# VHH binders against Dopamine receptor-interacting protein 1 (Dorip1), part 33

Target 1, 310 residues: Dopamine receptor-interacting protein 1 (Dorip1), of Mus musculus (Mouse) (q4kl13)
Amino acid sequence: MKTLFEEIKASIKNNYNQDRSFWRPVLPWGGVFTIKAGRKAVSCTPLYVEIRLKNTCTIDGFLMLLYVILNENESFPRELSLHFGREFVDCFLYLMDTYSFTTVKLLWIWDKMEKQQYKSEVHKASLVIDLFGNEHDNFTKNLENLMSTIQGSYCSNWHCPTRVQEDQQRTISINPPQEIPHGNLIRLAVDELFCSKIELCEERGCGGLREFSQRVFCHGAPPFVVLNMQHWKPEDLAYVPYYLDLSDHKYLLEGATLFNKEEHHYSAAFQIDGHWMHYDGLRNVNLILLNKPPEFLLLSSLVYIRATEK
Below, E stands for the ipSAE of ESMFold2; O stands for the ipSAE of ESMFold2 at other seeds; V2 stands for 0.75 times the mean of E and O plus 0.25 times the DockQ between their complexes.

## First folded at step 18 (VHH; framework vhh_7pa5_2)

Design n3 (from k3 with S59D K65E N105D; at its last look DockQ between E and O 0.17; V2 from the best seeds 0.00; counts 0 for: pae E 9.5 > 2, placed apart)
Fold by ESMFold2 at other seeds, look of step 21:
Structure n3 (fold): chain B 310 residues (1-310), chain A 122 residues (1-122)
Amino acid sequence: as target 1 above (310 residues)
Amino acid sequence: QVQLVESGGGMVQPGGSLRLSCAASGFTFSERAMSWVRRAPGKGPEWVSTISKSGGSTDYADSVEGRFTISRDNAKNTLYLQMNSLKPEDTALYYCARDLLYWMDLPYFDKWGQGTQVTVSS
């Protein structure tokens, strides 16, 4: 009867004094799926009897994070079903809870990725799917119906050539502030993207004032957001905020993905009941309880969850 | 918790007919696609037929097309396979299977019954 999430939580309680690892591998890197009884459509084009996955670390950390997020709040499975589909969410949770980890990866690849996002070839009766690349191309790009935002602006000069502007973003991309390199740069960059403001119009010869409205989510405030951090340097990351204000909601740091450039490999860190864990699909013991929050020096993405309404 | 119980197998002469039934419990039957899979002696599993959750879409292996008909009764939580013009090659253990990932066309049968034996011989 125990879900995988319940087993991980129990492991955290039992490890407070000694063993800092979960007792079995979760979402091991790669995977093999054996086709035991193929349907007509699959068995004839192309002919293969197994599917082999390689370089899956570009989705593994986020799949782990998605599983944790779906278990953080009773309402999140219902809310995320509106964006991912009920069948996807139900099967994702079921497959994770039955340790069908290669099948979970195939669920993401087949249902959420488009063919051009990955390479695949048939080799000696095996379909090989290669997810080499980066997390943003292979995972967060597929979250546009969740992450899309829009911001409008108006210039006070009636003759401004771009008097009415509208800026749509499909993912949440933030850049370090150019003028203020000290302090909480991430919070400042988020505020620059989201908050309403009035500034001098940048059109040459205009001289008007441009009013920016608050940036809003096109499909409502999502249960979680992903900040793409791939262009941030370690010196810009002196402080990672545990709280962000996005639109009309407060968001709490849930976790992060990390990128080791030397190995070209992603891992993840996240919180369960206030305890930080590290996940790395290449390790034999791949889910470990940390004694303190991670340093975030190799940051690829930050993941925040919507705070519960009080 | 999930149970799939097949029945209706037996011994029949070539050219004969049988109707297999599968009683389902422990899940919402009307929300799941269902399949028949068979296993002949000494061979691996062979997909036979699939039916969508509503019953509006059906598909068959080439070897049984035109001879077998899959159907379901969602009010009774029962899956059926009408088998006509039976051949000795149809001799196998027939399993009722839940086709979990049918909507994304990945052949993943996550739950299976114990099977019912069909023997076609003179």
Scores: ipSAE 0.577, ipTM 0.847, lowest interface PAE 1.8, mean pLDDT 86
Fold by ESMFold2, look of step 18:
Structure n3 (fold): chain B 310 residues (1-310), chain A 122 residues (1-122)
Amino acid sequence: as target 1 above (310 residues)
Amino acid sequence: QVQLVESGGGMVQPGGSLRLSCAASGFTFSERAMSWVRRAPGKGPEWVSTISKSGGSTDYADSVEGRFTISRDNAKNTLYLQMNSLKPEDTALYYCARDLLYWMDLPYFDKWGQGTQVTVSS
């Protein structure tokens, strides 16, 4: 069986050489799962014969990125199985490779999302699952055992009422620096979150100096990281770094998710063998080769992959 | 290539017994839950029974509970269905199916055999 990843790579080569290629639609928006022979628990009361998915663009780009990441390095399926579970990773790859795209989305929804993260209702013998919302609520929020970090701080004033503090972050959200109009703003924002620093203590009447330790990953440096970029303006994104240092580990830019405010719609960009691709599940031809690195207009997230030490 | 080959079907009178077998190849049989699914004449597929990958858990449709027994031999890569006290309504084409997503309770049978016919008539 030729994997979906092999088909995509072959299509890149054919398109680059100006041969016609047939890019099959990948992870189309939404989906319908027809119950062929239901077990009692799935065909429970109220009864339904199909599951319909709506507004799936909030997970589709990241599912595509995850597929690419799992195929980029032979060790990553094993490493990511520690965080996602072996059955999840094995089934995810199999379902992607067999074009079972609605089932892949159900795998994510049922195995990785909690019921409160989405709306569902039975209507006319269909279970309708609606993923309206944002990528954080529907995807990156579920990565806490992969993305969790911690930073401690200590005030020099012995009598400070909050002398010892600990800040845990379950996802990595970075905000634009307020006072710096130029430069590599993304690296500055990452350093503000991760690097050790000394600042004046913010407690009223304290006057001490607060020392922050370097921020570290709670469960070790993950194979990939997601930087949530929700408050960044296009003019702030002129310099998207190809490399980041996160807690003494080097990370390389793998891709991004993009948000279109007018359509309330997400898409993704990522690279395969140094070629940038754009994925948009709402389009009929939904995976295309870009002539140049993407414009990061309306950036939602940046995705970085852990580099090999040598 | 994944293959599932059923055998053991045939014609029996009401009250009779049959034992179905399913030979599996092309995948790690001991790592997957397996199901029997049947299709009666003029009807859609009906789930019959499921067995966990270890064989430690079994489940049955209400219509066959107490009469049918699912089992597996992971050393021989073989799934079995012992059918006792057969009734005319058990007449169907019986399929062995790989139950890929049993662990998350989604009925997705990604591979099926050709089926073996069971006919119960007087």
Scores: ipSAE 0.543, ipTM 0.834, lowest interface PAE 1.9, mean pLDDT 86
ESMFold2 (binder alone), look of step 18: mean pLDDT 83; pTM 0.825
ESMFold2 at other seeds, look of step 18: ipSAE 0.078; ipTM 0.573
ESMFold2, look of step 19: ipSAE 0.006; ipTM 0.272
ESMFold2 (binder alone), look of step 19: mean pLDDT 82; pTM 0.820
ESMFold2 at other seeds, look of step 19: ipSAE 0.011; ipTM 0.321
ESMFold2, look of step 21: ipSAE 0.011; ipTM 0.268
ESMFold2 (binder alone), look of step 21: mean pLDDT 83; pTM 0.828

Design n4 (from k3 with E31Y N105D; at its last look DockQ between E and O 0.58; V2 from the best seeds 0.00; counts 0 for: pae O 12.1 > 2, SAP .706 > .668)
Fold by ESMFold2 at other seeds, look of step 18:
Formats: sequence, C-alpha cells, structure tokens
Structure n4 (fold): chain B 310 residues (1-310), chain A 122 residues (1-122)
Amino acid sequence: as target 1 above (310 residues)
Amino acid sequence: QVQLVESGGGMVQPGGSLRLSCAASGFTFSYRAMSWVRRAPGKGPEWVSTISKSGGSTSYADSVKGRFTISRDNAKNTLYLQMNSLKPEDTALYYCARDLLYWMDLPYFDKWGQGTQVTVSS
C-alpha cells in the first residue's frame, strides 16, 4: 500500500473488535523541524537550527479533513488546485503520504497564512511559531476564494438610499435563528443565508420591499464547504443534517471540527465510506474508528462535500 | 529504496568545464526539487544550486552565479550541473540532494548521494 489514505481504509476493513485505533499517529499536535545544512548559508549563518510549532490544533483537524477530501474523488485534486495552486496540492499530498507531518503544518503556515496571523520569535536558536487562536482565523479564512459567495438585493422603492446592494462573503458563517422554532435549526439558518427571499426594507422611512436573489458561489460550487458554527450552543444542535442544498448544488456531510472550551482544544470527526472516525492530535492514540456517528455538542465547524453528479 | 548516484567528476584545469549528472531512483523524481551541495576538504557542506520540480525556477550560491547551470530531465530521472569557468576553490566532493523544503527557502536535504569528486588544479 502506497498512500496514508489507503492504509487508513485498510485499517477500517481489518477491524476484529480491536481497540478501533489507527496503528500510526497522524498529524501529532505541535512539532519540531530540524534545519539541516543550509541553502544560502555561504555568507550568513542561519539565525536558528530548528523550528518549533505550538498550539497547532487550530489547523490540525482541518488539515486532516483536507487530506480526506482530496482522496474522496479523483477530480478533487485538480479542482482544488485551481484555488490553492497545483504546487500546494501536490506537496500537501506527498508530505501527508510520507508522514512528514510537521512539514505539512509549515506548508500551511508559510504558503497560506500571513505573518500577522501567528506569533513567532527566535528563542535559544529555535524559531518558535505559535498558532494560538481559533480555526476560523488560522484555517478557514485562508481558503482563498474557494467558498466566496455573493447575494444581490434590490428595494422596490425607487428612492431607497441603498436600493441596489451586493453582499459578498469569503466564508460561510451561519447563526442560530433569533426565534427558537422546533425543527432543523441548521437547515433553517442555511436557507436564511442562501435562499432568495422578500423582506420589508429596513431603511428608516423607506417602506419598500427588498428582494434578495439566491446566494451563489463566486467561482462555482466548490468540492467542499465549511460552515462556521462558532456561535451555536449545544441546546441549539438538536439535528445536524447529513444533506444540504447550497445554491442548487447537493452537499453531503463529510465531517466536523469540535472545540472543547474547558481544554481550549480542537479535534475533528469525519467519515470514510460511511464509517466515522475521530481525530485528536493531542492524544497518543489520535485517530480512532467510532462505533456510531459522533455527538456534535461541541461543534466548531461543519464540513460538507459536493455530491457527485452524473 | 531511494538512490541518488552522482557521476561526471574529474580533474580539470582552472577555467575549464565539467558536467555532473545524478541518476535518481526509488521515488517520483518529477515531484521533487533537487539541489547540488559540495564539501571542500576540511570544510562543512556548502549549498551550490537548487532547481524546482519542473525546472522552471533555479537558484545559485553567490560563489557560483553565472558560472554554473543546474538543469534536470524528468523523463530520464536525471539532475545535471554544468560547471564552467572552474576555479581552484571549486574543488570539492559534489553531492546530489533531494530538497524537501525548497518552497520554504529552508535548507533541508533528506536524501543524499555518495558524491563525485571535482578537482581543479594546474
């Protein structure tokens, strides 16, 4: 077997009522990268001899999910290369498949994050990079234009000060409905963001009706989307839909990231061929096969993949 | 098993030229940036040149700029170094190295060959 993904799939098939753990750690929290003899060192000595990563859980779960997504469909590496660049996608897959996990995190930090998104300093000949923060700042906001959407609206009152509006968003953030109706609150919140609607114009003194068109993806329906769930409480999460329509495209639940506020720590869950797995880079056994779908009471983000269309 | 085998070294007079080759096997050569590194007698390793996986981007140490040219043939899994206007200070054991972190501009060579000797003398 050649790839890490193939090894994980094989471990799922070889379940003999074992402890349901994957035999090899994947994307351990943090990391240390040792700098070997130097390119461009002929006139200047490097300032440091190693790079030390801290608090990487803000990217680890999504890096794991990205790896799984890139292996879900043979076309996804090509499609995602249009957004992330072919060099990035090729390097990412190679580094994951060769277990170069600290290097994968460095690839993300240096290729996709801006310097102001993380703290770094040289301490005792080590460059220390600290990713303390949240997944949205450190990962999902760096997905470039992948999930960018736009929604136009217009007011029926010809004299409305803001008669024609456009709302463009680079991420997908949904909030719990203000009124707490019984039912599928997540689907309702998604429909509020995406579906066409007509509402009373909120401009003072206007009195017109504002018509919102359907929200659409600026660069076409991406292979996956991330729904930012950071403001959802456990009591609001009675039902997580396995299926969503987003701008007339069908999306299927691939996984989620979870945030434990007491530990200030992120983990992730995802499915491969209908089997749910849990990933937590801080634990010694960091990838395990679940007996049933996870409970989403600590939800940080939902990840959906585009369904295959014939 | 990953293998990197250098060849083409030898003795040459100052001002002369040599072309080094490195045959790669055991990995997908076209997916990896590659470097030349040299070790002069009594000194530590010194980076010489790096080429991107496609060959579209190259870089050189200041001491060899304008005199050395790195190239690759991905169909033959071979890396090359054309060395012109050779100087006595170019005398060294030249290694072909796989450059894991070229895209980060960080010096990390995870696989090395055995080296080929280049001697520049009168």
Scores: ipSAE 0.000, ipTM 0.306, lowest interface PAE 12.1, mean pLDDT 82
Fold by ESMFold2, look of step 18:
Structure n4 (fold): chain B 310 residues (1-310), chain A 122 residues (1-122)
Amino acid sequence: as target 1 above (310 residues)
Amino acid sequence: QVQLVESGGGMVQPGGSLRLSCAASGFTFSYRAMSWVRRAPGKGPEWVSTISKSGGSTSYADSVKGRFTISRDNAKNTLYLQMNSLKPEDTALYYCARDLLYWMDLPYFDKWGQGTQVTVSS
């Protein structure tokens, strides 16, 4: 059986300039899951006979990106299994490859999200799950310890009240530099978070120098990272770097998620073999080949994948 | 190709016993929860029992608790159902099914066997 990834790659090779779309829908927005025979179907008092998903765009783009990432390197399913669990990764790939798209969304919702992260109600014998919100809450924060980092610092003044400090983060949050209005602002913001540095100690009256060590990944350099770009303005994004250095590891731009504020809708763009694709679950033709890289003017997140050695 | 083949069915008298087997191939059996489902004449499917991938957790329908025992041998890729104290209402076609989302308590059986007939009659 040919995997969904193999079918997408074949579609890229057979694409004519006029027909730039993948011929099958992938991860359509929303979905309906019908409860079938099994443990719950034989209950004496079932609450519902189907599950309906709404507003799933807050996870759909990232689920598509996760699928692409898992297929980029033969080692990534094993590495990501250490963070997400082997059963999750195996089921995710199987469900994607068998076109069980509503079920893969249910896998994410029930295995990786907490009940407080979404709204649900029973309506006319259907359980309706509504993922309206933002993709950081619904996806990025649920990546377990994948992107966890730590940075230590110490002040040269032995009498400093806060001489030794540690800062641990579970996500990678960067902000635009305020006093440097030109250049590669994303790379500068990443370096400010990760690189070692020496600064004047901020403790009142201390006068010492605070040395920050390099920020490092708590569990080794992950196969991919997500940069939350929600606070970045289009004018700050004149240049999106195709590679980054994170804690002495090289990362390559794999894709991005995009947010349309007027529609409150997320979409995604990503690369397969150097070809840029656009994904939007609301469209009937929801995976299309782009003739040039996207401009990233509506950026919500950037996704970088760990470069392979040699 | 994924294949599930049930065997061990037959005719028995009330109070008798049967042991069903399900031979699995074409997938990593030890990584999948497995279930037995039955279909009586003129009725819809009825879940019977489920066993976790390791065999450490089992569950049963109320109608069979205490009489049926599900087990598995992961070295032999085989699922079993020991049926004791059989009753006429246990007469059904018994299916072995792969339960992909067991740990989430979702009834998603993505692969099924062809079934083995169990008939309990005098």
Scores: ipSAE 0.022, ipTM 0.521, lowest interface PAE 7.0, mean pLDDT 83
ESMFold2 (binder alone), look of step 18: mean pLDDT 82; pTM 0.830

Design n5 (at its last look DockQ between E and O 0.19; V2 from the best seeds 0.00; counts 0 for: pae O 11.6 > 2, placed apart)
Fold by ESMFold2 at other seeds, look of step 18:
Structure n5 (fold): chain B 310 residues (1-310), chain A 123 residues (1-123)
Amino acid sequence: as target 1 above (310 residues)
Amino acid sequence: QVQLVESGGGMVQPGGSLRLSCAASGFTFSERAMSWVRRAPGKGPEWVSTISKSGGSTSYADSVEGRFTISRDNAKNTLYLQMNSLKPEDTALYYCARDLLYWMNLPYEFDKWGQGTQVTVSS
């Protein structure tokens, strides 16, 4: 009788694990990882008994978004493996799916960040890794392989000293237009960066016309793109477009990260099955369904996902 | 579907030798580090040995260093453990496991296990 009871409990546990869509993993702020003595990672360094992560909000929102994006389309894990590496994508999904929250942050730190991007020191038998800073320095800078673009231009004047030019950018960096604000400022800024255009050549004494080709992604149109909105003023963000056209591909608004200046803290908002959610790793209830789309008053980044051809 | 199947266990006297095998399928074996883990009667799991994806780097628990040798054949998708100078305290159920984090120099964590093969060392 006790064995049947234990088999029923095991059956419930297995069903619970397989029905993970209702019990989504949600990252808490920070983290502690305990190290047993004699492990390879510990035996080669000053002895410490734990790794402690501080100020992880600069990566937490984007890690959550990455998890959501990888689950949006069965092809995205394979596509992103070309840019992130297959081992990273496989480990990331496994660690998220098994609620190994501190370990998945260590995966990002060790595999994607360089040592100079974060502070670390041993204090009272703990290795403390401090991710204080901004999300660009700690996360989106490491998307440069995925987000890199190039735009060529040439001047019609055969004698122009800078006749052929190339402009490579490692992020999608857009600036607010210098014109009178309209309800479509973000789309205008994107078009200024990406669209072909013809302008008077700025070389002194040249007199030619400089033709800019369409800006293209160096490694093909990625499954998602990130717009750094850090320098945009709240008053300029009255309208956030739900779609963008980038290099002949349609991209749909998937989510955003938000920065609260008073708390010096990042949070995120994103869509799961068409429902807007607010994520804040610092809260006990850290994923909340929103009654309406967020108004993006403290926008730090926008995330767009490539539309599926259907 | 990922599968790991251990074999080669058995009964042996102290000082004897055994060679364990683990047949892997359902994943790219040559891209993953692999480990042996054992569970003695009434005890929790104990890490035994790990080998890198290429086979160029190996590590061992202090209790088996010098007596056990881990190896792999990536062409056959097979992991091996040569156990020499066996002691009664080596008696355990031996599992092969796919090591998730070895290549990152982080604590060992395993995402797939076999069913195990029994090794018994007694007089």
Scores: ipSAE 0.000, ipTM 0.305, lowest interface PAE 11.6, mean pLDDT 78
Fold by ESMFold2, look of step 18:
Structure n5 (fold): chain B 310 residues (1-310), chain A 123 residues (1-123)
Amino acid sequence: as target 1 above (310 residues)
Amino acid sequence: QVQLVESGGGMVQPGGSLRLSCAASGFTFSERAMSWVRRAPGKGPEWVSTISKSGGSTSYADSVEGRFTISRDNAKNTLYLQMNSLKPEDTALYYCARDLLYWMNLPYEFDKWGQGTQVTVSS
């Protein structure tokens, strides 16, 4: 099966003929939005004349990926409109296409985030919005209906106090196995979450066997999913599967987000026009061609899109 | 398709009042902030007022604050502008505009405009 490393190698071989064709809007870190003279500040007390965004790397990689996803398949804007609202999708695409970079971040912050998810204050006539934190808290929690799953289980002991259980998850978290077996650990960990299984019942004193059904999406198979990849190491990037089966639906790797612990900074890897790129909003050149797998970066998330013929 | 239709303009003497309406269709009106923008003869567009999607927050240009009141009826998909104490300087073509974001209120960032309704304040 294909892996991220194999796709990066293929991208390198194909880049000779496509170097100058991958022009695309690219988000910088942070942003400043200046309120033009002659207007009163809207939606505010106290008054301010500019908005400054700080520590936006917790959303920037995902916003770039969302833009790529919405342009990947003609049906995805309509499908994602069912979850995000048509107005959001139309505005998002328009703002990205017109290079209104700080504005598109404000769209996400004000339309999709709850007020308690970010800090804001007015200081010397500037509204400062600070997105310091982690990607999963600042982004994936605002996708709740998109990726909601449920898994039922049933204990063989008919007297078990919790004989029938349901586990509903609003996000998808994939943790490394406690042991490190030989093979593709990421696929195995995904299957542990999604596939049916039988385990010893964890109810105290029960002693029965608990059978778990296949985990399924509550609102149908979404156009894309985000896998939260906590506690994975940089070496694990070599084993990122290109294909996954999620609840009997085929999904293809679209990209990954990466975390630099020393800098407390997120970046991303994804494809533009068949070329694997590394996006980092803090670099002077925010988007560079990947010539080798990224080193010394922790896996933060994997983004998969639904295959077009599943 | 998105459609915005303004009405209620006309001629009025200084100190008079007018109420503008904007009928909206083709989108979920109750989920969008809305604005009024005006264009005086020979001038560029000037932002007038904005109202949040719920109607709970409003803002006004300095030149109209205290005289104009923006409101909306989400059940009827209609935006209103009550204009009192009108001055000759208020003479303009008034547009209903769908705001990208309530807090944005930028020229050339509104994604949909109506055809406009003329307001003329003269003796």
Scores: ipSAE 0.005, ipTM 0.321, lowest interface PAE 10.1, mean pLDDT 79
ESMFold2 (binder alone), look of step 18: mean pLDDT 81; pTM 0.815

Design n6 (from k3 with K65E F109Y; at its last look DockQ between E and O 0.76; V2 from the best seeds 0.00; counts 0 for: pae O 2.9 > 2)
Fold by ESMFold2 at other seeds, look of step 18:
Structure n6 (fold): chain B 310 residues (1-310), chain A 122 residues (1-122)
Amino acid sequence: as target 1 above (310 residues)
Amino acid sequence: QVQLVESGGGMVQPGGSLRLSCAASGFTFSERAMSWVRRAPGKGPEWVSTISKSGGSTSYADSVEGRFTISRDNAKNTLYLQMNSLKPEDTALYYCARDLLYWMNLPYYDKWGQGTQVTVSS
């Protein structure tokens, strides 16, 4: 049986109509929400009759990816509800499915972001919310405890001032290895973060050896993870692995976000049923089927999904 | 298919009372906040009242507070609006609306009924 997406793809190729929307919901950049019959509490804030969103590309790609991920496996809405809340996940899917695009962005902004993470101002009876900035500040850091990990370590020097350490992180922060000329640099950087190891203790004046246990997820292996790739150069990305082992769990490449420095604009690429799509909310045709897997030049993020188990 | 069907409107004299009902189907009524919204002739929509999913929290527009009472029966999937001491300015088409994002204080009414007419006239 062909998937619904494959049937829609064939329909589009037979009639290359840019305005026909046979695709799943696809977010446009920005948005306007008109307030109709606002409740008393809303009317007591500086008066406005609409909400206007600007520079939303810092969340749009990830919101698209989140929608794809939630539809990838029937168990993922339940699992992600444990991290994001059931009400958020249910409303997110409903709003996406009903093409309520500005509203789903407001759901993210007001439920998952703090007011200090964005600029807002009432101008001529419009509340203007400006998401200019960094994709990771506006999305990845607000993923609650989804990607939280912990790693313990122990130094062999009895007098080490930090002899027993516990390192907790809420994101997966990896850096390009600088002394390895070739190979799968991303996998090496992930292994450096996650695998057990023994290293020379970094405390100044300490000559001991520090043993690191394997890094593990604090709340179990999440349905997806996000790797921040902003500081990785194209030369470091000659090979982007289609799978990773993270704390003894296999993860498969689901997609990526991309940053165009000249336009200061984010876009995304992701797989639906093994077919690569490119998403760009600023384009008139904002979801395009790719003829081949994308070359991940100018990566902002990589998104990996937990492999299905029987 | 989500449906909201209002009833109980009609003509009354000033000072009279009416009780509006809204029958809900096609969704889990007890998990959604609900609102009454009205539209008077020549005016835009006006929020009247909101009730939380449990019924434990209610709110009212200043123009109706003390005269109108919103309630719900989650076992019967029915929303109510008891309207007392009616005034000519209460004349409007009254809509039952699902208040999807009540918990965020965003007035997003994603589903509406056809409305029931209330006319207050001598």
Scores: ipSAE 0.393, ipTM 0.768, lowest interface PAE 2.9, mean pLDDT 83
Fold by ESMFold2, look of step 18:
Structure n6 (fold): chain B 310 residues (1-310), chain A 122 residues (1-122)
Amino acid sequence: as target 1 above (310 residues)
Amino acid sequence: QVQLVESGGGMVQPGGSLRLSCAASGFTFSERAMSWVRRAPGKGPEWVSTISKSGGSTSYADSVEGRFTISRDNAKNTLYLQMNSLKPEDTALYYCARDLLYWMNLPYYDKWGQGTQVTVSS
């Protein structure tokens, strides 16, 4: 009867001063799926009796965040079904709520990833799927029908050889500003990508001014956005904005993924009812309630949700 | 509360026929693919047949293809398995199963019935 999300919320509400951990591991790193009564070999070649997942931290944090997002707003499951498919969203929520965590990961791997995005091999009648790598390659690049944006530009020189240009991007990657001023570096980087601007045209022999329109989402403002932050240093992360304006919509900080380069390991942090939680699939106690917002010094990605209109 | 109830099993001579039924309740039957799975004495579960939610696509294990026919009546929330030319090796407990992840080709049966016994003996 009670969803996993309701159990987590109850854990926050009934918190002890001793144990701030959720009572059961959620999305443990890796996993084993035992095939019972498998279909014809076209779906399994060569034949195997189990599927073993390893190095799943490249998707686990985002899967946890997706679960939280889908439960934060009653309209988001419907809206996100347009992008992920109705069957995916319904099965994702059902499998999370029944603690079928390895199956949830297989849902992502087989429905959303292309086979060339991961390594797999059959060993001793086990299909081993290895997700070692980058969370952007294994997760966020598969969000293009949600994250795609386009920006057009026009040069003032009527004779410019490339007078009309379009720039389409399938993910949202932001980079630290060239200078390092004190202040809102992340907001400045977002504005540089999204806002209209006028710059000197770089076409040879042109000499005109190029006007860039506001960057817009190709499929409408999504329920959530992911900012890929791969070139940011801890020094640049003194201020993480809790609010962003993207394509005329207000977005609120929902969470982040964190990357430890020395361990090559991802974790995540997110908010539920204003309370921050940390998730790390490698830990035996892998979901804990934080006393304060997490340290963003190891930031890999920021996740924002579209604000509800009054 | 999802329920799947199989019926129509029994004893039959080799070469005979049986028709199994599975009554479904507690979920929207017409939105889910369904499978038949069997368990013979001394063997593990064996996939028999799968049918898409609309009934437009069917598939069969090599051991039963041409002899068994899966069908469904979405108005009656009922799954069927017509079994012809039965052999002793078809002797098994036959289960109706909800094939939750058929649409992504992952064999995951999240709900099962109690099973109905089919015995082919002379």
Scores: ipSAE 0.522, ipTM 0.816, lowest interface PAE 2.3, mean pLDDT 86
ESMFold2 (binder alone), look of step 18: mean pLDDT 83; pTM 0.831

